VH-VL binders against q9vpl3. Designs and how they scored, part 5

Target 1, 224 residues: q9vpl3; the task's number for its first letter is 25
Amino acid sequence: RGKINIQRPKAPHYERARVVAVTQPKYPELPKAKSCFKTRAERTQQQQENPYNEIIAREVRNWLDHSRLVAFFHLSSITADDIFRVRVQLHKQNLHLKSYGSKIIEQAVKNTRYEAIVPLFHSNHCIVFSPDPEKTAALLRIVRRVPQMVLLGGIVEETMLSRNQLVAYAQMPGLHAVQAQLVQTLSQAPGHLIQQLQAHQNSFVQVLDVHAKNQMNEETPKST
Short names: E, the ipSAE of ESMFold2; O, the ipSAE of OpenDDE; V2, 0.75 times the mean of E and O plus 0.25 times the DockQ between their complexes.

## First folded at step 13 (VH-VL; framework fv_anetumab)

Design t13 (at its last look DockQ between E and O 0.42; V2 from the best seeds 0.66)
Fold by ESMFold2, look of step 13:
Structure t13 (fold): chain C 224 residues (1-224), chain A 119 residues (1-119), chain B 111 residues (1-111)
Amino acid sequence: as target 1 above (224 residues)
Amino acid sequence: QVELVQSGAEVKKPGESLKISCKGSGYTFDNYWIGWVRQAPGKGLEWMGEIYPGDSDTEYSPSFQGQVTISADKSISTAYLQWSSLKASDTAMYYCARGELWGYYFDYWGQGTLVTVSS
Amino acid sequence: DIALTQPASVSGSPGQSITISCTGTSSDVGTYDYVSWYQQHPGKAPKLMIYEVSERPSGVSNRFSGSKSGNTASLTISGLQAEDEADYYCSSYTSDSTLYVFGGGTKLTVL
């Protein structure tokens, strides 16, 4: 009769609710500029955003320029733990999982042959970069266990490949040179022409260099 | 032409071991998944597991984990399904089937191996 | 607890179109395009008829088509022929358990 009823008194639930709220992730909110500094603050904020966006766009351009393998995925809902585990697995194979906003991708590929990739980034996505195109099979094996990463296609040795072409490339036997030559022939012509292009690869490189110079000269002197 | 040829029918007693085979030809065996699918008499299809022969990466259905061993010998383009101790309930048709590196379907199937386990 | 639900049987007369359903969840049918369909004649191995919901492999008649609405995938066989009499299985790869599942199968009878 004189014992504590059913349970000992405990700290108020309000204090526990505050502790839970504090432990939740929260992004810091930056102080807003006062009106007397509006013009300077607006210029500073605009200037900071422009250099930051261009730095990230240059990073994307650098990845594209130095990666002989690029793969594009649509990313469905996936836990942070699962995507982190996948990123670690990929990194062990020299495969680098990245995600960028569509505006940054658009800035990075503006006036390049890769402008066609921009629509791929309208939905949730990720990109895998690697300097090592023979790692394509390892990439596809790892992501096969991640159905949330839906393969869209890729770039191998500067050639854009459809999803089916990228998978076919990865399933080819032998040396990287053989797979790279197949990529060139798959992007250009039906079977009868393919053997011709392989036999005259050096001659075609010279023709492509002349064509690229013609395109640069036409674009460079163009007025607004 | 892609082809998967399985070993012949087996008649076994409970407790015996068994290893059945699936030989692939007409493609680069190491670079495709090989899955195993069971079909008990008069019943539907059940996925048992799969292997990527290139590095022996293996996955089992939870229903078959610890019940069978899936392996491959890429030097002879052959995948295996193995029991250490057969049960009467292992009586079924067993198919091997090929899967692409990325993709969630089996495009080519072996002819099947009938395993009969009875005393 | 993963299951793809198919009707046990369907029937149709020659020349008709029939549809076989395969109902699952968002993780196995609804969200992704990983549904496949297999035809199995008695005593034969399964044959891939449709993959990725609606794609036909080379050598499969265009009378076979696939579609999906919500969590239900469908195999449609137009111009039904006697040779279409077989068992049909749907299959998918699930994001919940990361494994293949088959539906229970549908026996198609051509009357």
Scores: ipSAE 0.718, ipTM 0.867, lowest interface PAE 1.1, mean pLDDT 80
Fold by OpenDDE, look of step 13:
Structure t13 (fold): chain C 224 residues (1-224), chain A 119 residues (1-119), chain B 111 residues (1-111)
Amino acid sequence: as target 1 above (224 residues)
Amino acid sequence: QVELVQSGAEVKKPGESLKISCKGSGYTFDNYWIGWVRQAPGKGLEWMGEIYPGDSDTEYSPSFQGQVTISADKSISTAYLQWSSLKASDTAMYYCARGELWGYYFDYWGQGTLVTVSS
Amino acid sequence: DIALTQPASVSGSPGQSITISCTGTSSDVGTYDYVSWYQQHPGKAPKLMIYEVSERPSGVSNRFSGSKSGNTASLTISGLQAEDEADYYCSSYTSDSTLYVFGGGTKLTVL
């Protein structure tokens, strides 16, 4: 029983070959001009929005929207073990360390109030999220011990802060203390205003008194 | 104005215990580090350790680990440096300094406490 | 052990510019910008002059400037004045041990 050579089938008999040739559907030749090479632009446009990226982007947005403290870090040659250690420490403080790709971040913040953070994500980065802005100091103390985590800035109470501003915020007195100081300052303002208003009136009265005294002195004829 | 005021000069004998203090004012004491720096006579500055008064997080130089204890009482804005048993080699000027939370520098310094240990 | 090396002494005449170097033995000093400079007059507490390599605290003269190249940080004092005569210490943070370290100090003499 001859092994049917499936790899090189014998050419069919001439008559069969003719029939096959005639019965082959003539597909219209696709116009040769459509260069199979999708232009870089078409390839870039067909970057099939990876449904996965959309999901992750949504997650990022959710974190941003529900966090009162967000801190951005650059990661410089940090090991997975180091990251894990830091993550555990942060987690104990209800701080959540996340890492996302730059493209995901861009997608997540596009046309949002957070769009300004995109330039921060040019290399390896991580984000720390917290629902509690009072944890800023704790965050900074923890990551201070990790020099491979470089603080770039953050968002506190929907306000974007530079690195220095974030540190300053963490070093400020608590909200209540600040409020107390504000109240005290505001309470002093009316007194100062009254003093200024009264000062002008008093000066005017003094000038008038001097004038009146001078007139009285001129009207007293020296009875020689 | 930010100020750190340290306790006065101390003269002690070897084997005695000592606790010196540093009181901070003019800022939120709990939100900054307090570092201790030793300077032996005619020598350079040596970082001993630091404490974050807000939660008493404390770090020591390996050279001073177990040799001294750094503590703080945030209720009175005071940091402490203490020895259980002084040595003659502990004779030095001791400075406390306010440490910025992130920048790894000391921006304000106390006037120093001279500790003399002599038999 | 991370050590910061400074020259023992530097001298200059009034009006001149002098530079004090601080060289780290480890790659850490070169990697991070946590270099600070302190001025100490005899019998006085140290004063922060420069932090984060090149930043000046409020109240510090603009004659003082800091820079870094590789593992070497530098403090430059321009327009040298008699009052600048003091000991200068560099400081840095080390990543491996989470430690502050000071240089050995440099005595600046104004001639």
Scores: ipSAE 0.751, ipTM 0.866, lowest interface PAE 0.8, mean pLDDT 86
ESMFold2 (binder alone), look of step 13: mean pLDDT 93; pTM 0.950

## First folded at step 14 (VH-VL; framework fv_anetumab)

Design t14 (at its last look DockQ between E and O 0.32; V2 from the best seeds 0.65)
Fold by OpenDDE, look of step 14:
Structure t14 (fold): chain C 224 residues (1-224), chain A 119 residues (1-119), chain B 111 residues (1-111)
Amino acid sequence: as target 1 above (224 residues)
Amino acid sequence: QVELVQSGAEVKKPGESLKISCKGSGYTFTNYWIGWVRQAPGKGLEWMGEIYPGDSDTEYSPSFQGQVTISADKSISTAYLQWSSLKASDTAMYYCARGELWGYYFDYWGQGTLVTVSS
Amino acid sequence: DIALTQPASVSGSPGQSITISCTGTSSDVGTYDYVSWYQQHPGKAPKLMIYEVSERPSGVSNRFSGSKSGNTASLTISGLQAEDEADYYCSSYTSRSTLYVFGGGTKLTVL
């Protein structure tokens, strides 16, 4: 029975490949010495900032900074009613469904570690936030029933994950289970060590006992 | 290695109750779906329903809603399919299969349980 | 009811390439790429061959490939071998009342 190699997936379909490529973690380039002078483009961009957009952008940043789980979804022909239903279900799990404009997202993540998510917001999209990364499985389970919501990727514990990585994360044993296993393994180590250390001593004592018994047998005079 | 092991073949009479099992191993049982698929003799595959053992979230096909009960015991990594009253038409091979959490496919399948219902 | 339509049977000679089609009804089976293919030998459990239209699980031969055009998904088997003789089922997700639907199956005969 061929093992599905989830660790080395074959090249995905073009569309999937595109999504995966976009959700790859981009490591910030080392800060190039910024010239002290703001470029004309930067000045013009600052002047065009709608105060309202700034407020919303700050909200977005706040969500990103306080969420340990963030998931990004594309919305394909979804009705308001469907969104509402999903929102209610997610809310029951302390998952927060939000939608923001692309420009707001761009503004919110500009010059932050989250800047790499901007390409995900080219079309209708929504974001789900959670303070609990253990809710990843619940999130995916709920949204799975909504085909109009297409998982693009996410952020878990400040790490950008592709769609597949996010799913893999959700399917892994929980942290507590892993920790428990680790503790169990570690708790067995001293016992093994002690056994190994005592093994030589025990063998030595056994050899001595055999020797002593043999000597006693030789000293017993054959009373003829 | 991921494996789904189903209970053995069953021969029953109409009106009897039946519960068959599917035990998963080699993976975190609570983090994947378990689906049940029926295959009548000489017929195609029919999805019956699925369960997420982590929280026992269950979904049924409309055709099987109320006709069967899907359950799971996560403590022993086992899913169940049960009938309260069997019919002759329930004669079929029943497969359990692991469903990926997000995906809509079954990547591992049990060996199947043949259920024969005859008078 | 959402139905996936497959040809009842297809045949090919060893070494040939054959294609099995799976056509969904326009309203429900085409909005997303959630098509999977299963191979079933007589008396055996189904085996996943393709998922998400074109993805192959580990251990599945590269002779098997999947594609989709419009509402029709296709499984192509290149370099047909005797061992490929089996029933093939397509499956797809549906948003209406039933989460999963299987096609009627296609019997592949290797001549």
Scores: ipSAE 0.817, ipTM 0.904, lowest interface PAE 0.6, mean pLDDT 86
Fold by ESMFold2, look of step 14:
Structure t14 (fold): chain C 224 residues (1-224), chain A 119 residues (1-119), chain B 111 residues (1-111)
Amino acid sequence: as target 1 above (224 residues)
Amino acid sequence: QVELVQSGAEVKKPGESLKISCKGSGYTFTNYWIGWVRQAPGKGLEWMGEIYPGDSDTEYSPSFQGQVTISADKSISTAYLQWSSLKASDTAMYYCARGELWGYYFDYWGQGTLVTVSS
Amino acid sequence: DIALTQPASVSGSPGQSITISCTGTSSDVGTYDYVSWYQQHPGKAPKLMIYEVSERPSGVSNRFSGSKSGNTASLTISGLQAEDEADYYCSSYTSRSTLYVFGGGTKLTVL
């Protein structure tokens, strides 16, 4: 015996219950509930772990602040011997191969212009740091023979570069790269500073002219 | 603008030496790889090795290790492929090709040098 | 010896789409995006058509496209034209031997 249940699956109350369920507040996952009930000792332990992450994050910030070249790679399976050989080769060129967890990278670049790099560290990765942007070509030449290190992009002189841009930068003549940096810096200088540099250039041209004439006079007796 | 111009066809006898050239222009020669690729008559392409002219960093395919010498003279933007003693089996078309510093492809190719080795 | 396997020949009519396959291993094709495709007309040097599996150099028609599934890379030519008749080679840089390798080549005939 009992009532007929035919209308429960199709009744308006059933559709309204479904709408209410979709709009109900989403309760936090069990780990969040565990956090609310943690003892004093457990909370103190978690805060100690946070300061350790900050120490490593500070290391990353120091590398970023003192490196004019930073390159990011996805790292595929590679033997310990192979990665050690690569690290040694890079170190000889003042290129420093490092790896950090994504949480540490996120903490290191929080509230900085480098926040955009965080997605690069969601997978297995490594980073190369160097104070010497002129070493970009050496870096790329070394890692070209390490197909397990897949170039993602980099930072040169505080400018984020895509993979193609970083490769193009490395292939530029070194003199032209230096000249481009000098022109950019001078264009931002105050007018009196620009006038001082222009006066120095005029003096430099005059010295070269005198030196060239002196060399020509001394070279005249030279034969053949 | 990028151009790779190779030396002309060669006809040689077994045992003779040979050095063929590949001159790059329209780009900074020392900042790119130069690879050498062999194509025997009626056959496919075969990578022989490569050089980075900026510091003469050189790599050879195991099939050609010790059988050829790859070199470059960066003062004249020219790469070389050299045999000390040619064999009849060295008869082939030889191409030079340019590679970027990082990347695994050849974006520009020379016109080829036909080497014929017969008595 | 054999590194990247391509069909010996493929044919199609003008206006059709054709696909050329290039099959290797995980170390040659599967794991990395290092596959390139070259076109070679008779008596001419090879020309780069596709690099990094699917990237097209400037000056190469968008009728040429590349893709990869598992250990097989594919070159697709849409809107087939008589000028597309040539040999096509795939290539990759292998992680197992740090060696650059070409496929055996595929002769494309436009009917």
Scores: ipSAE 0.714, ipTM 0.861, lowest interface PAE 1.0, mean pLDDT 80
ESMFold2 (binder alone), look of step 14: mean pLDDT 92; pTM 0.947

## First folded at step 15 (VH-VL; framework fv_anetumab)

Design t15 (at its last look DockQ between E and O 0.30; V2 from the best seeds 0.62)
Fold by OpenDDE, look of step 15:
Structure t15 (fold): chain C 224 residues (1-224), chain A 119 residues (1-119), chain B 111 residues (1-111)
Amino acid sequence: as target 1 above (224 residues)
Amino acid sequence: QVELVQSGAEVKKPGESLKISCKGSGYTFTNYWIGWVRQAPGKGLEWMGEIYPGDSDTEYSPSFQGQVTISADKSISTAYLQWSSLKASDTAMYYCARGELWGFYFDYWGQGTLVTVSS
Amino acid sequence: DIALTQPASVSGSPGQSITISCTGTSSDVGTYDYVSWYQQHPGKAPKLMIYEVSERPSGVSNRFSGSKSGNTASLTISGLQAEDEADYYCSSYTSSSTLYVFGGGTKLTVL
């Protein structure tokens, strides 16, 4: 009685093997987890077939309307994992990273003040939204470490800015700081004006005094 | 005008600690990066690391990670580079430089601090 | 290791045009347009001459120009002057755990 080797079972008889092969349940391949970041092609195909495009377009519009900071980025060969990492970092700063198809963006901004952004979406892109324009520096700092994200431009306080302008904005003193400086400058202006006005008056009085003294000295007859 | 002024030349012995400084003026110190670059005598430029003074976010070159500490005091617009224990190989010119927030270049440079480590 | 390779030395006569090359050894260095060029005179701090491959900072002479082809960036100096004699360094951004890398430098001699 041949010892049944449980570790290396003998291959079944040819006929049995054939039956087993035919009767093996074909399990459907588990749907590959839809990566949140579909290729442009995949996104375009989905956009054509998705009855929810209008819903997504409305969502995009809602983000645009409620955001005081919007930044546009080109994505170059970035992995889903990298995007996730960046998303988490941005989220900690109340920055919201979103990706939409070009058609959705076009639909969302059609006949709106944002229509000018459509040309920015010719390739793989993402958008970062924030209700706080003061987070621009934080955004740029975080994304700077992700070379796959290329800054294209943005919208700050309803104003469209080029890449350079957006960077310049982020590098400027905060609005409050500038306002404080302005207030300080304005508060000093009256004092300076008063000083200047007083300086002129004082100078005039001094000149008059000198003149008066000179006249008095001229009128004092040298009593020989 | 934008200016970076570094501390004066240092002569130290091996094993001593050192902290050199870089003071920025003429711009908002907290809104730009400050990078440190080493140049050994007769050698090229070597990036050591950088700091964003606004929140003290710091990045090091792998070659300098754990070898130096970069810090900043935004209240006095000053960045620092420090060693806990100097080596003779640390003898070099050290430059601080301003880095644009998004840009990957240094537009303004300090005058450099010469550090000499000799027994 | 990500490295930028520059010629050790370049020479030219006054009035000539010279080009200094900077070649990245890794795919990462050539992928982005984050190439900068610095001029360094003896005993002086480096000065930014070109950033983002071809952009000139304010105050830099238009005799300096930058370009890039493939993984090679180039600095061109036209109308070479005696004052151009210096060391030139290219720099690039890299994502490989180092944000900045410098080339080995090129010594420019004006004959």
Scores: ipSAE 0.826, ipTM 0.904, lowest interface PAE 0.7, mean pLDDT 87
Fold by ESMFold2, look of step 15:
Structure t15 (fold): chain C 224 residues (1-224), chain A 119 residues (1-119), chain B 111 residues (1-111)
Amino acid sequence: as target 1 above (224 residues)
Amino acid sequence: QVELVQSGAEVKKPGESLKISCKGSGYTFTNYWIGWVRQAPGKGLEWMGEIYPGDSDTEYSPSFQGQVTISADKSISTAYLQWSSLKASDTAMYYCARGELWGFYFDYWGQGTLVTVSS
Amino acid sequence: DIALTQPASVSGSPGQSITISCTGTSSDVGTYDYVSWYQQHPGKAPKLMIYEVSERPSGVSNRFSGSKSGNTASLTISGLQAEDEADYYCSSYTSSSTLYVFGGGTKLTVL
């Protein structure tokens, strides 16, 4: 019994925060939907935030446009000290760890080829940007010690890669031409996939396997 | 074909040094983790540590930190586990196993090296 | 230290389905999909049977499946056969100490 977690009248907005904190998910979850009847102040605040969101969304778009490596992670519970340590380690390798709100990501990629990444940001997340795609192995080696950063996939040379494709790219020999050839081959995949990068754990492996077989035969189906 | 071939069984006395090997073939040795797993007679599996041969990044289980040395020679695609002074409690089967760069499972295992330490 | 708890033994008859449990904490089982399962026959190296909770490597029979609920992962073997008699280990990579951990192992006996 007790009175600590008894639901309060609907007037206090903090009631939802208490419920979410008590029932923290085992898997990443979207925040519970807000009340169907938003207050006047909440509607006004949402309208006012749009201009600031556009400025930050431009920053995200700029990172996406100027990074030859982008990696997406789900971020589970991690201390501020641990994430700061990881950010410093990554920065030394020209790898830039960032986090942005889901609304900002949504606005940044609206009407772009990157719209497919929006579902990845419905939960807690972080993104690593770098101009250096050859740093993918260094990224994954560093993040190995940070199991709270769950790899979802990435973008290499403007090609969207699944988690398994990104790992395979990083594990190929250090010969630049071989890694570039793999990325080019994946860009020619049948019906260029714009799907959610981490919808199912093995679906992207299946696409990579088809590409590997087609690459060995020097033939790829081109269809939409 | 990915293959991990370990050195042969060893019979040693307490206080002796030992270095056992694990040679990887059929893949780019420097781009995958090599882990070492101990199994005492009749007991379960214990992770001892791992190495990324590409840059020799090495991590040890706290239970084995300072007790063994993990190393690799990437020019011959070989990882090593070594003791400076063996104890009778080091009697066990030792496996090497391959891990993907990001992934938390061992997909290929060596055949094992039985180390027997007795007076 | 972080431990994954498995029953010491389980048994079943040929054709039966059996389940082996692996219980840990949110940091090693509940929050992440880092659980794997290994089969080990006497005198042989472990073999990966399941990774990422429920994924089956190529060449592993579809009689083996994995799942989790809360902080407990499960390996299910359907259509039990004599060759399934072996030791089974769960494993995970923990966020609390950045370690691989193995469960204590479960001896499966086919009666």
Scores: ipSAE 0.629, ipTM 0.823, lowest interface PAE 1.4, mean pLDDT 79
ESMFold2 (binder alone), look of step 15: mean pLDDT 93; pTM 0.949

